VH-VL binders against q9nrl2r1430to1533. Designs and how they scored, part 21

Target 1, 104 residues: q9nrl2r1430to1533
Amino acid sequence: GGVHELSAFEQLVVELVRHDDSWPFLKLVSKIQVPDYYDIIKKPIALNIIREKVNKCEYKLASEFIDDIELMFSNCFEYNPRNTSEAKAGTRLQAFFHIQAQKL
Below, E stands for the ipSAE of ESMFold2; O stands for the ipSAE of OpenDDE; V2 stands for 0.75 times the mean of E and O plus 0.25 times the DockQ between their complexes.

## First folded at step 10 (VH-VL; framework fv_iluzanebart)

Design r2 (at its last look DockQ between E and O 0.79; V2 from the best seeds 0.79)
Fold by OpenDDE, look of step 10:
Structure r2 (fold): chain C 104 residues (1-104), chain A 124 residues (1-124), chain B 107 residues (1-107)
Amino acid sequence: as target 1 above (104 residues)
Amino acid sequence: EVQLVQSGAEVKKPGESLKISCKGSGYSFTDYWIGWVRQMPGKGLEWMGIIYPGDSETRYSPSFQGQVTISADKSISTAYLQWSSLKASDTAMYFCARGWYYDFDYEGLYFDYWGQGTLVTVSS
Amino acid sequence: EIVMTQSPATLSVSPGERATLSCRASQSVSDYLAWFQQKPGQAPRLLIYGASTRATGIPARFSGSGSGTEFTLTISSLQPEDFAVYYCQQYDNWPYTFGQGTKVDIK
């Protein structure tokens, strides 16, 4: 088949998903596993949703894409205490994101 | 174009094992849920379970818990449904389907694309 | 599990006429309700999700309404290709569950 050149947004999402610390962010939090999550977090988002938005060309500006990624991290830190594995993973992944986002 | 293509019809005997497949294409396979639905001859539809290929999280309907195994190989965009020991009562059409979130405020999946179905016949 | 009940079991309608199908949930499913069409030898096809949103490519003659425990699928003017079995399905709570189906046949 043919080779498709990924956009900068697509490439960054691929890198985030492949990161070892992406596991809390791959999809929406399970309401079965975390019954109170959606009572606390009012704008849930995850990498699969962000990638879908990228694929649908819903991001017209880099700032819009960055805002969704930051929202994803903000949700994590709002719900998870600092000493949790989720928050620690989020901290590391966010640092990685900030470095990569400079290329946008 | 989004497509789910399932493996071909199976004719088996009671006690035999079976693994059928569902291959997704035209979308990011790891980002969407895959579900399996049973339809016995002349009957309605029954959810068996769902899997998220991105991390292999799997949920079974109570009636199918322990009766089947749902799995996925994201490297080849394929989901599986398998039995260790078939029964005559497993004779049915089996569908796979792609699931996505209705909204992002609550985890609820609607299934927009379906495989063509795999007929499984189990008889002595 | 949430029980979905459809009525009637069979609906006989003439081409061009309106068809109204009902679906009831044993408890509130909000608007997490889908309608599917299935023809013999074929896979189910998604018609409506979110109780009232038509899926991509679905003709305007199909419409869904309702919330909570009572839902309706309406076919405003039945076409020859619309004779089939229709299922409602809730996805508010796992396990997701289907109604038993309504068969729409020619009067």
Scores: ipSAE 0.889, ipTM 0.949, lowest interface PAE 0.5, mean pLDDT 96
Fold by ESMFold2, look of step 10:
Structure r2 (fold): chain C 104 residues (1-104), chain A 124 residues (1-124), chain B 107 residues (1-107)
Amino acid sequence: as target 1 above (104 residues)
Amino acid sequence: EVQLVQSGAEVKKPGESLKISCKGSGYSFTDYWIGWVRQMPGKGLEWMGIIYPGDSETRYSPSFQGQVTISADKSISTAYLQWSSLKASDTAMYFCARGWYYDFDYEGLYFDYWGQGTLVTVSS
Amino acid sequence: EIVMTQSPATLSVSPGERATLSCRASQSVSDYLAWFQQKPGQAPRLLIYGASTRATGIPARFSGSGSGTEFTLTISSLQPEDFAVYYCQQYDNWPYTFGQGTKVDIK
């Protein structure tokens, strides 16, 4: 993508980070606090990593950017039972993402 | 250009409080961890703890838990290290450093950029 | 806590010669190992991360190797500006501990 497409990715990531339900996704899950997380989740990712990839122009296609965001949600639902605060936050943020992603 | 600029040298007496600062610029301050490292006179480096300024999550080395407080003010891109009551044994050089993930396989952090250091002297 | 042990404590080396510094971890840290240089009166400077990856702007004469518990920093042709203390650090297991340092002196 060009400068305009990268600006759209940055704007979307900023909106995700600002959303009240972003708290499970801001940074990688702590190995100290959640020791078994990386036994279960093999492709970890978080919003700060995605933003850094946008800043470094590492996404060549919009689909690559969308795939990383969807991977982030998929990891949340794989690790967390559906009635946890984390999974509920993921459901709401994913719905918000789908609305905003229509603008890409 | 990534920079970490620390507050100036401090001369204090035992029992006084102190808050030293580390201001980050040239990058997205809230997306990176900030760590603090102590170097006592003539000694090596000691990892103290880290903070994620985006949500203020902190982690302390067991050796420093309860002895210092690490905090951040993301509105001014600044991290802090503070003591409620200084001891003579707190005399040291204190560095801040920016932490990032090595390969994303898990959350292991290495320090890529360092502040210039703040000398804290506690005596008399 | 993982103990990082560096050897030798001091190297005496002439400019233009090779310096070889060792770092041993008390248990495996995979390749989550960094090397830092600290000159008198200065902050540490990142040289190597991931055991063998040079940080941005680090001259090619610095190279790192190893994995698991044993690691090496090599300075292939020592320059006058390379006389400093060198630290290894593991970042595989919290807390992220440093070695005691190796001082590289002019011979």
Scores: ipSAE 0.690, ipTM 0.900, lowest interface PAE 1.5, mean pLDDT 93
ESMFold2 (binder alone), look of step 10: mean pLDDT 94; pTM 0.953

Design r3 (at its last look DockQ between E and O 0.60; V2 from the best seeds 0.00; counts 0 for: pae E 5.4 > 2)
Fold by ESMFold2, look of step 10:
Structure r3 (fold): chain C 104 residues (1-104), chain A 124 residues (1-124), chain B 107 residues (1-107)
Amino acid sequence: as target 1 above (104 residues)
Amino acid sequence: EVQLVQSGAEVKKPGESLKISCKGSGYRFTDYWIGWVRQMPGKGLEWMGIIYPGDSETRYSPSFQGQVTISADKSISTAYLQWSSLKASDTAMYFCARGWYYDFGYEGLYFDYWGQGTLVTVSS
Amino acid sequence: EIVMTQSPATLSVSPGERATLSCRASQSVSDYLAWFQQKPGQAPRLLIYGASTRATGIPARFSGSGSGTEFTLTISSLQPEDFAVYYCQQYDNWPYTFGQGTKVDIK
């Protein structure tokens, strides 16, 4: 995308990082703390990586950016049962993302 | 563009406390690990530990667990290495460095940018 | 933890000659290996990551090879500024250990 799309991507990522429910998504899941995560999740991604990709202008289409954000949530729901703190945080942050995306 | 600037050299006596700093600039400080590496006089490099300033997750090398405290203040883009009671054997050069992951989406860390080092001398 | 063993401890080489430095891991680290150069009084400098990829700005005379447990750093034509200590580091498993270093001296 253009300059305005890059600014919108950056604004969305900043808002996601600021949100109280961002804690499961700030960085890649620790293999030390969660040894089986990478056996289950084959396309790991996190907000710090998405932000770096925005900074490097690696997203050519808005759909690519949206796909990475949604992959991040999908990974959370795939690994974590519905009743976990992680899954609940993911549900709330995903809803927040959709609301913020509509404003842009 | 990416820079890590460490606090100046320190001369201390055994039993004194010390906190040295590492300020990152030219990148998003909260998105990268910061590691601390010790180099004793005439010796090689030793990992001490790492911190993720975004959430303060900290990991220590087993040799340094309980010997130092690693912390960060993300509001001023600064990581810290701290001793509550210095020993003469703590005399060394201490480097901070930024950790970069190797593959897209993989948690493998190597240091791509290093601070200039802080010489700590502990003697009576 | 994974022990990284470098050899030789000191390598004496004349300017213009080839230097070959070895690094061995106590267990496989795949290609998650980095090489650093450190000159007296300076911070380490990243030379190679991923066993064989040169970092930005590193001259082509530096090359890395190997995988698993055996790795090599080669300096194809030694320059005066290349006399330093070289460290390997694995970053496959925490703690991400360093080798003890190889000092490259003028013969």
Scores: ipSAE 0.188, ipTM 0.770, lowest interface PAE 5.4, mean pLDDT 90
Fold by OpenDDE, look of step 10:
Structure r3 (fold): chain C 104 residues (1-104), chain A 124 residues (1-124), chain B 107 residues (1-107)
Amino acid sequence: as target 1 above (104 residues)
Amino acid sequence: EVQLVQSGAEVKKPGESLKISCKGSGYRFTDYWIGWVRQMPGKGLEWMGIIYPGDSETRYSPSFQGQVTISADKSISTAYLQWSSLKASDTAMYFCARGWYYDFGYEGLYFDYWGQGTLVTVSS
Amino acid sequence: EIVMTQSPATLSVSPGERATLSCRASQSVSDYLAWFQQKPGQAPRLLIYGASTRATGIPARFSGSGSGTEFTLTISSLQPEDFAVYYCQQYDNWPYTFGQGTKVDIK
């Protein structure tokens, strides 16, 4: 394949995925493992979905991209109590995101 | 262009082990599911299992649970299907396919791109 | 598992005529239903997903309809290249399951 130059959004998603705390967010939550997840979370989203949207140029504004990332974290905190590994990972990853997003 | 390229035809004997491969290209391999489908000679299609290469989460169809092993090596964008001990009844065409979400409100996958298939013949 | 049943087993149609294929689910699968076409010696090709959405590159003569337990694939005007086996498949619940297929051959 050819060389692809990453946009700022693509680069940020790459950094998020590579982060040690990205594991709760790599893909949609399993409805098999978490049967009630989709009854509670009405707008599920994950990094692989966000990355696909970036690749398809679905984000016209940085605010749209940021909104999806924030939704991802919001979903995590809505479903997971603060003392869970998922919520703790989300807290750290969100802090990292907020720092990196300043470059957008 | 999205492509799934499978390894070549295999001719084996009962009791032998086998590992066939499916290499993805033209997309981010870690972000999409890979599924395996069996088609016995002159028969229909059967889902065997699916894997998410990004974290190696794997789901098997009940009839294939414990009968095969599905794995992936994301470093080379390759998924695998393997048998520890083949049977004559394993003779079939095996397809891999790429899976994506139909919508983001529910975890259901449709499979839009398929490998060319790998013929496995197990003779007595 | 959800059982998918297709009818008829074989459908003989003349070129240029309409072909109607049916697929029934043992329980509701909402619109999580796909249709595939398979020709001899080839891999299945996705035609329809979401019960009614044509996959990329699929001709307009192919259309899908239905929801819940009853689904239909329609080929408005059969072309020579359309003679093949067609499978429906639900992806509402794991394990995903195929129908047994409908063979469309020339009348």
Scores: ipSAE 0.875, ipTM 0.948, lowest interface PAE 0.5, mean pLDDT 96
ESMFold2 (binder alone), look of step 10: mean pLDDT 93; pTM 0.951

Design r4 (at its last look DockQ between E and O 0.71; V2 from the best seeds 0.00; counts 0 for: pae E 2.6 > 2)
Fold by OpenDDE, look of step 10:
Structure r4 (fold): chain C 104 residues (1-104), chain A 124 residues (1-124), chain B 107 residues (1-107)
Amino acid sequence: as target 1 above (104 residues)
Amino acid sequence: EVQLVQSGAEVKKPGESLKISCKGSGYSFTDYWIGWVRQMPGKGLEWMGIIYPDDSETRYSPSFQGQVTISADKSISTAYLQWSSLKASDTAMYFCARGWYYDFGYEGLYFDYWGQGTLVTVSS
Amino acid sequence: EIVMTQSPATLSVSPGERATLSCRASQSVSDYLAWFQQKPGQAPRLLIYGASTRATGIPARFSGSGSGTEFTLTISSLQPEDFAVYYCQQYDNWPYTFGQGTKVDIK
C-alpha cells in the first residue's frame, strides 16, 4: 500500500499512546472494575476515542484537540488521588504532552 | 474500508484442538474491541466473548467461560478463538465483529462490522 | 443475564407493506439496543444502534424506536432484499444477549 503522512494531531496521539505512562488512558475506564467511576466523571474520554475523532477529522482547531487531551488528564486527576500510580503516570504524560503540543 | 477477514472452514474430529482467526484492516485495530459470536446450525446468535487488542482485556459469556480461549495479536491485527478439545456440539458458524462505544458516558459496545464467518464442523 | 424476547417468530408481509417487529427485554437496557439483519449464508448486518440510530448505509425505510424494555423495528415499505431474519441485541450489561430472531418472509 501507499504511505500516509500523519497529521500533527495523528502524530501526537501516536506519541502519547507509545509513551510508557499511557496505560491509564488507552481506553475508557471499566465500569465493572471501577463501579463508581461514571458517577464521578461525567465527560469520560480516552486516547482511543481521541484518535477516532482525529481519524474522522472532527477536530477543526488545535484548541479542540488540546481541550480533549486536557479533559482526559483532568478526569484522571479528579478521580485519582495524587499518590496513585494513575495520577503519577498522568502527571508525567501531561508534561510530555505540553512539550509536544507546542509544535501544533 | 473496514474489513474483518476470518480464516477458512474447518472440519475436525472430537477431541482435536482448533484455533481460528479474525484479521482486521482499514482501521486502528488496537482501539476497537473484537467480539466472537456463535451460531449453531439453524439457530440464533450467541455472544461468546470480547477482547480489547491493545491490552488483551477479555470478557467471556458465562456459558463459554473455560470452554474457549479468546486472544489477540495486535502486531498483525488478528484476534483468535480457540478450543483445546472440540466436541460435536461445537459444530457451528463463528463470527467475529468490531465493537465501539455507543456513547462515552457508559461502557456499552455496539458491533458495526462483522467477519464473513468461519464454519466449524466437528464429527466422528 | 438479560433475556431478550422477539415477536412474532415469523412475520409474513407482502412487498411494499409495512413490517413491525417487537423486542422485549427482561429488564431495562435503556437505549443500548441494536437491530441486526441476517440473510442465509451471510454475517449479521447492523441496522440500528442506540435503539433508534441507523447505521451507516442503512436505508431510511428502517427505523427503530423504544427504550427501557420495549423496542420496535419498523420497515416502512418492505423491499425484496429485506426478507431475512432480524435480531435485537442489548449491550447495556455483559454478557450481551440477542433475541431469538424474527423471520420476515413473503406473504
Scores: ipSAE 0.589, ipTM 0.896, lowest interface PAE 0.8, mean pLDDT 95
Fold by ESMFold2, look of step 10:
Structure r4 (fold): chain C 104 residues (1-104), chain A 124 residues (1-124), chain B 107 residues (1-107)
Amino acid sequence: as target 1 above (104 residues)
Amino acid sequence: EVQLVQSGAEVKKPGESLKISCKGSGYSFTDYWIGWVRQMPGKGLEWMGIIYPDDSETRYSPSFQGQVTISADKSISTAYLQWSSLKASDTAMYFCARGWYYDFGYEGLYFDYWGQGTLVTVSS
Amino acid sequence: EIVMTQSPATLSVSPGERATLSCRASQSVSDYLAWFQQKPGQAPRLLIYGASTRATGIPARFSGSGSGTEFTLTISSLQPEDFAVYYCQQYDNWPYTFGQGTKVDIK
C-alpha cells in the first residue's frame, strides 16, 4: 500500500540487486542452458521481474512483495543442491533480505 | 516514454573497425535485454544476439558468433555492436531493440521497442 | 535453429479488404510468436505478441491467431497506412528467428 510503501519496496529491491550475491537472481534462468529448470520450477521469478512489478504498482500488500522474494529463494533451494554456489549465494542474500525486510 | 536512440549512419572501408551505439531511456536500462537485428539491403530481419546490460551476459545467433561483439555500458545506459574488421557483406541496416518476457514464467523474449536503425555502408 | 516460413511472399489487396498472412515454424514454439510491421525506411513496429495479444496502441483490425507451428495475422479492413512488410518472429528458443516477410501491396 501507498506511495511510501512502494518506495520502500523499490529501495529494498535495489539493495538486493546491488548485493554481491544477487548474481543467480538478476534475471530468469536460461531455458537453453538449463533445459530441465522449467520442468522442476513451476513459478519462476527473478529480481528484474519483481522490480518491474514494483514499478507497475502490482503489489497491493507488503506480504505479496515478501512472498515473491521468498519464492525466488525457495526456487533456488529447490533446484540447486545445498553445496552449490547458487544455493550458498541464495542463503547469504536471503539473510540480508531478512535484515532489510524489517523496514517493511 | 521508452526510447532507444542509435548512433548515426556510417560509411567505412573493408578492414576498418566500427562500434555503433544504442542508448536507452525512459525505463530501468539494466533490467531489460537489448538485442541487435541486421537487415541487409532488400532483405528481411536477422536476429544477431542479445545482452543483459546489468551483468553483460550475451547470447549470439550461431551465424554471428565470432563475427561481432555485443557489449553494454550500463553507467550511460548504452549498448554497442562492434566489428574488428568490416567486410563489404556487413553493409546493412542495424537495429537495436528492447526484450522482455511474455508471460513472466518463461525466459523467452519478445522485442517491444526498437531503435531507429543505423545504416552501415562498407565500400571502397 | 527454428525456421520461420511466411506465405505468401507478396499479397496484393485493395484498401478496405481483408488480408491474411501465414507463418509456419519448423517445430512447435507454443504461443511464443510475435508479428511486426515495417514500412520503408523505418524500424519494425510490434503488432502482436503471444501469438494473439495486440501490443499497446495497435488498432483492433490487427488480430493474430495460432499456436504450435501454424500462425496467422489478419488485417480485417486494410487502411492505406497498412501497406508494409510484415514479419513473424519466434521467441521460444534462441536464436529468436524471423520469417522472411510478407509484403502487403496496394492492388
Scores: ipSAE 0.469, ipTM 0.866, lowest interface PAE 2.6, mean pLDDT 92
ESMFold2 (binder alone), look of step 10: mean pLDDT 93; pTM 0.951

Design r5 (at its last look DockQ between E and O 0.55; V2 from the best seeds 0.54)
Fold by ESMFold2, look of step 10:
Structure r5 (fold): chain C 104 residues (1-104), chain A 125 residues (1-125), chain B 107 residues (1-107)
Amino acid sequence: as target 1 above (104 residues)
Amino acid sequence: EVQLVQSGAEVKKPGESLKISCKGSGYSFTDYWIGWVRQMPGKGLEWMGIIYPGDSETRYSPSFQGQVTISADKSISTAYLQWSSLKASDTAMYFCARGWYYDFSGYEGLYFDYWGQGTLVTVSS
Amino acid sequence: EIVMTQSPATLSVSPGERATLSCRASQSVSDYLAWFQQKPGQAPRLLIYGASTRATGIPARFSGSGSGTEFTLTISSLQPEDFAVYYCQQYDNWPYTFGQGTKVDIK
């Protein structure tokens, strides 16, 4: 992408990070706190990693950026039962993401 | 580009409190870990603890648990190391450093690429 | 916690010579091993992480090798600016720990 596309990705990630329901997604899950997480989740990702990839211009296509965001939510729903606080936060943040993505 | 700028040298008496700072610039401050390292005069390096400024998650080395407080104010891109009551044995150079994932297996595998200039703390009667 | 032991304590070498520094961990740390350079009055400088990956801006004369419990830092042709103390450090498991350092002095 061009300058405007990269700025849009940055703005969207910043809005996701600022959202109240971002807390499960800010950084990688701790292996010590959740020892089995990386046995189940094979492609871990978090908002701080996505933002760094935007800052380094590592996304060549908008679809790559969208795929990382959706992977982040998919990992949450795969690991966490639907009635957990983590899954509920993921559902709300994903809905917010889809709304923000429409504006672009 | 990336810079960690620490507060200036301190001369203190035993029993006094102290809070030293580490200000990050040139990168997304809340997205990286910050760690603190002690170096006593003529001695080697010791990790004290790490903090993730994005949510304030903090880990201490066992030798430093309860001895210091590590904190951050993300609104001004600044991490802190503080003592409630200094001892003469706290005389040392203190460094902050920025941490990132070596791989994506969790935060335990962090490497520290950018370092602050150090803050000399002298505690003497 | 994991104890890191460096040898030798002091290494006296002439400019242009090869320097070899050793680091041993008390238990396996896989490749979660970093090397730092420190000059008097200065901050540590990251040289190598992942046992063998040079950090950005580090000259090719610095190379690291090893895995598990035994690691080596090699300086292939020592320059005047390379006289410093070198530390190894494991980051496999918290708390991270440093070795006691190897001082590289001019002969």
Scores: ipSAE 0.707, ipTM 0.908, lowest interface PAE 1.3, mean pLDDT 93
Fold by OpenDDE, look of step 10:
Structure r5 (fold): chain C 104 residues (1-104), chain A 125 residues (1-125), chain B 107 residues (1-107)
Amino acid sequence: as target 1 above (104 residues)
Amino acid sequence: EVQLVQSGAEVKKPGESLKISCKGSGYSFTDYWIGWVRQMPGKGLEWMGIIYPGDSETRYSPSFQGQVTISADKSISTAYLQWSSLKASDTAMYFCARGWYYDFSGYEGLYFDYWGQGTLVTVSS
Amino acid sequence: EIVMTQSPATLSVSPGERATLSCRASQSVSDYLAWFQQKPGQAPRLLIYGASTRATGIPARFSGSGSGTEFTLTISSLQPEDFAVYYCQQYDNWPYTFGQGTKVDIK
């Protein structure tokens, strides 16, 4: 197949997904595993959804893309106590994101 | 273009093992669920199970729990369905399909928009 | 599991006529309902998801309606290529389940 150059959004999502701390964010939280999650989190989002939006060119502004990423982290911190593995992973991944987002 | 390409038809005997494959292309393989559906000769469709290649989370229908193994190799964008010991009653067409969330706020409800061409498995003595 | 029941088992329709297929769920599945078309020797093809949303590339003559436990697939004017078996499927709760299918054939 052919090779194409990734957009800045695509590249950043790739880097986030490949990060060691991406595991809480790869897909939507399971309602079966976490029955009360969607009672608390009203705007669920994950990296696979964000990537799909990027692929469909739904982000017209960098701020829109950043808002979705921040929402993803906000959801994590809203549901997970600070001392959980999910929250700790989220903290590290968000720090990484903030550094990379400066390139946008 | 999104495509799911399945491995070729199989002719087996009872007691033999089998592993069939479904290769995805034209999309990010790790971001979508893959499901397997059985269709016995002249019969309807039955969900067997689903897998998320991104982290290998797998769910089986009760009727197929312990009867088959669903797996994925994301490095080659391929999902698998396998039997350790086939039975004559396993004779059927097997389809794989790509699943995506119906609504981002719709929990885990998945609709399956792209399907493989099917793999015919015939088990007879 | 949620049981999906389709009716009728066989629907004979003349070309150009309206076809109406029914699907009932044993419990509410909200709008997490899909319709599939399957022709002999082929894989199922997604027609409708979310009870009423046509999948990409599906002709306008196909429409879905309903919510909760009662659903309908309508083909406004049956075309020769529409003679096939149609399945409804709920995806509200795992395990996802299909109806037994409705065969649409030529009257």
Scores: ipSAE 0.354, ipTM 0.842, lowest interface PAE 1.3, mean pLDDT 93
ESMFold2 (binder alone), look of step 10: mean pLDDT 91; pTM 0.929

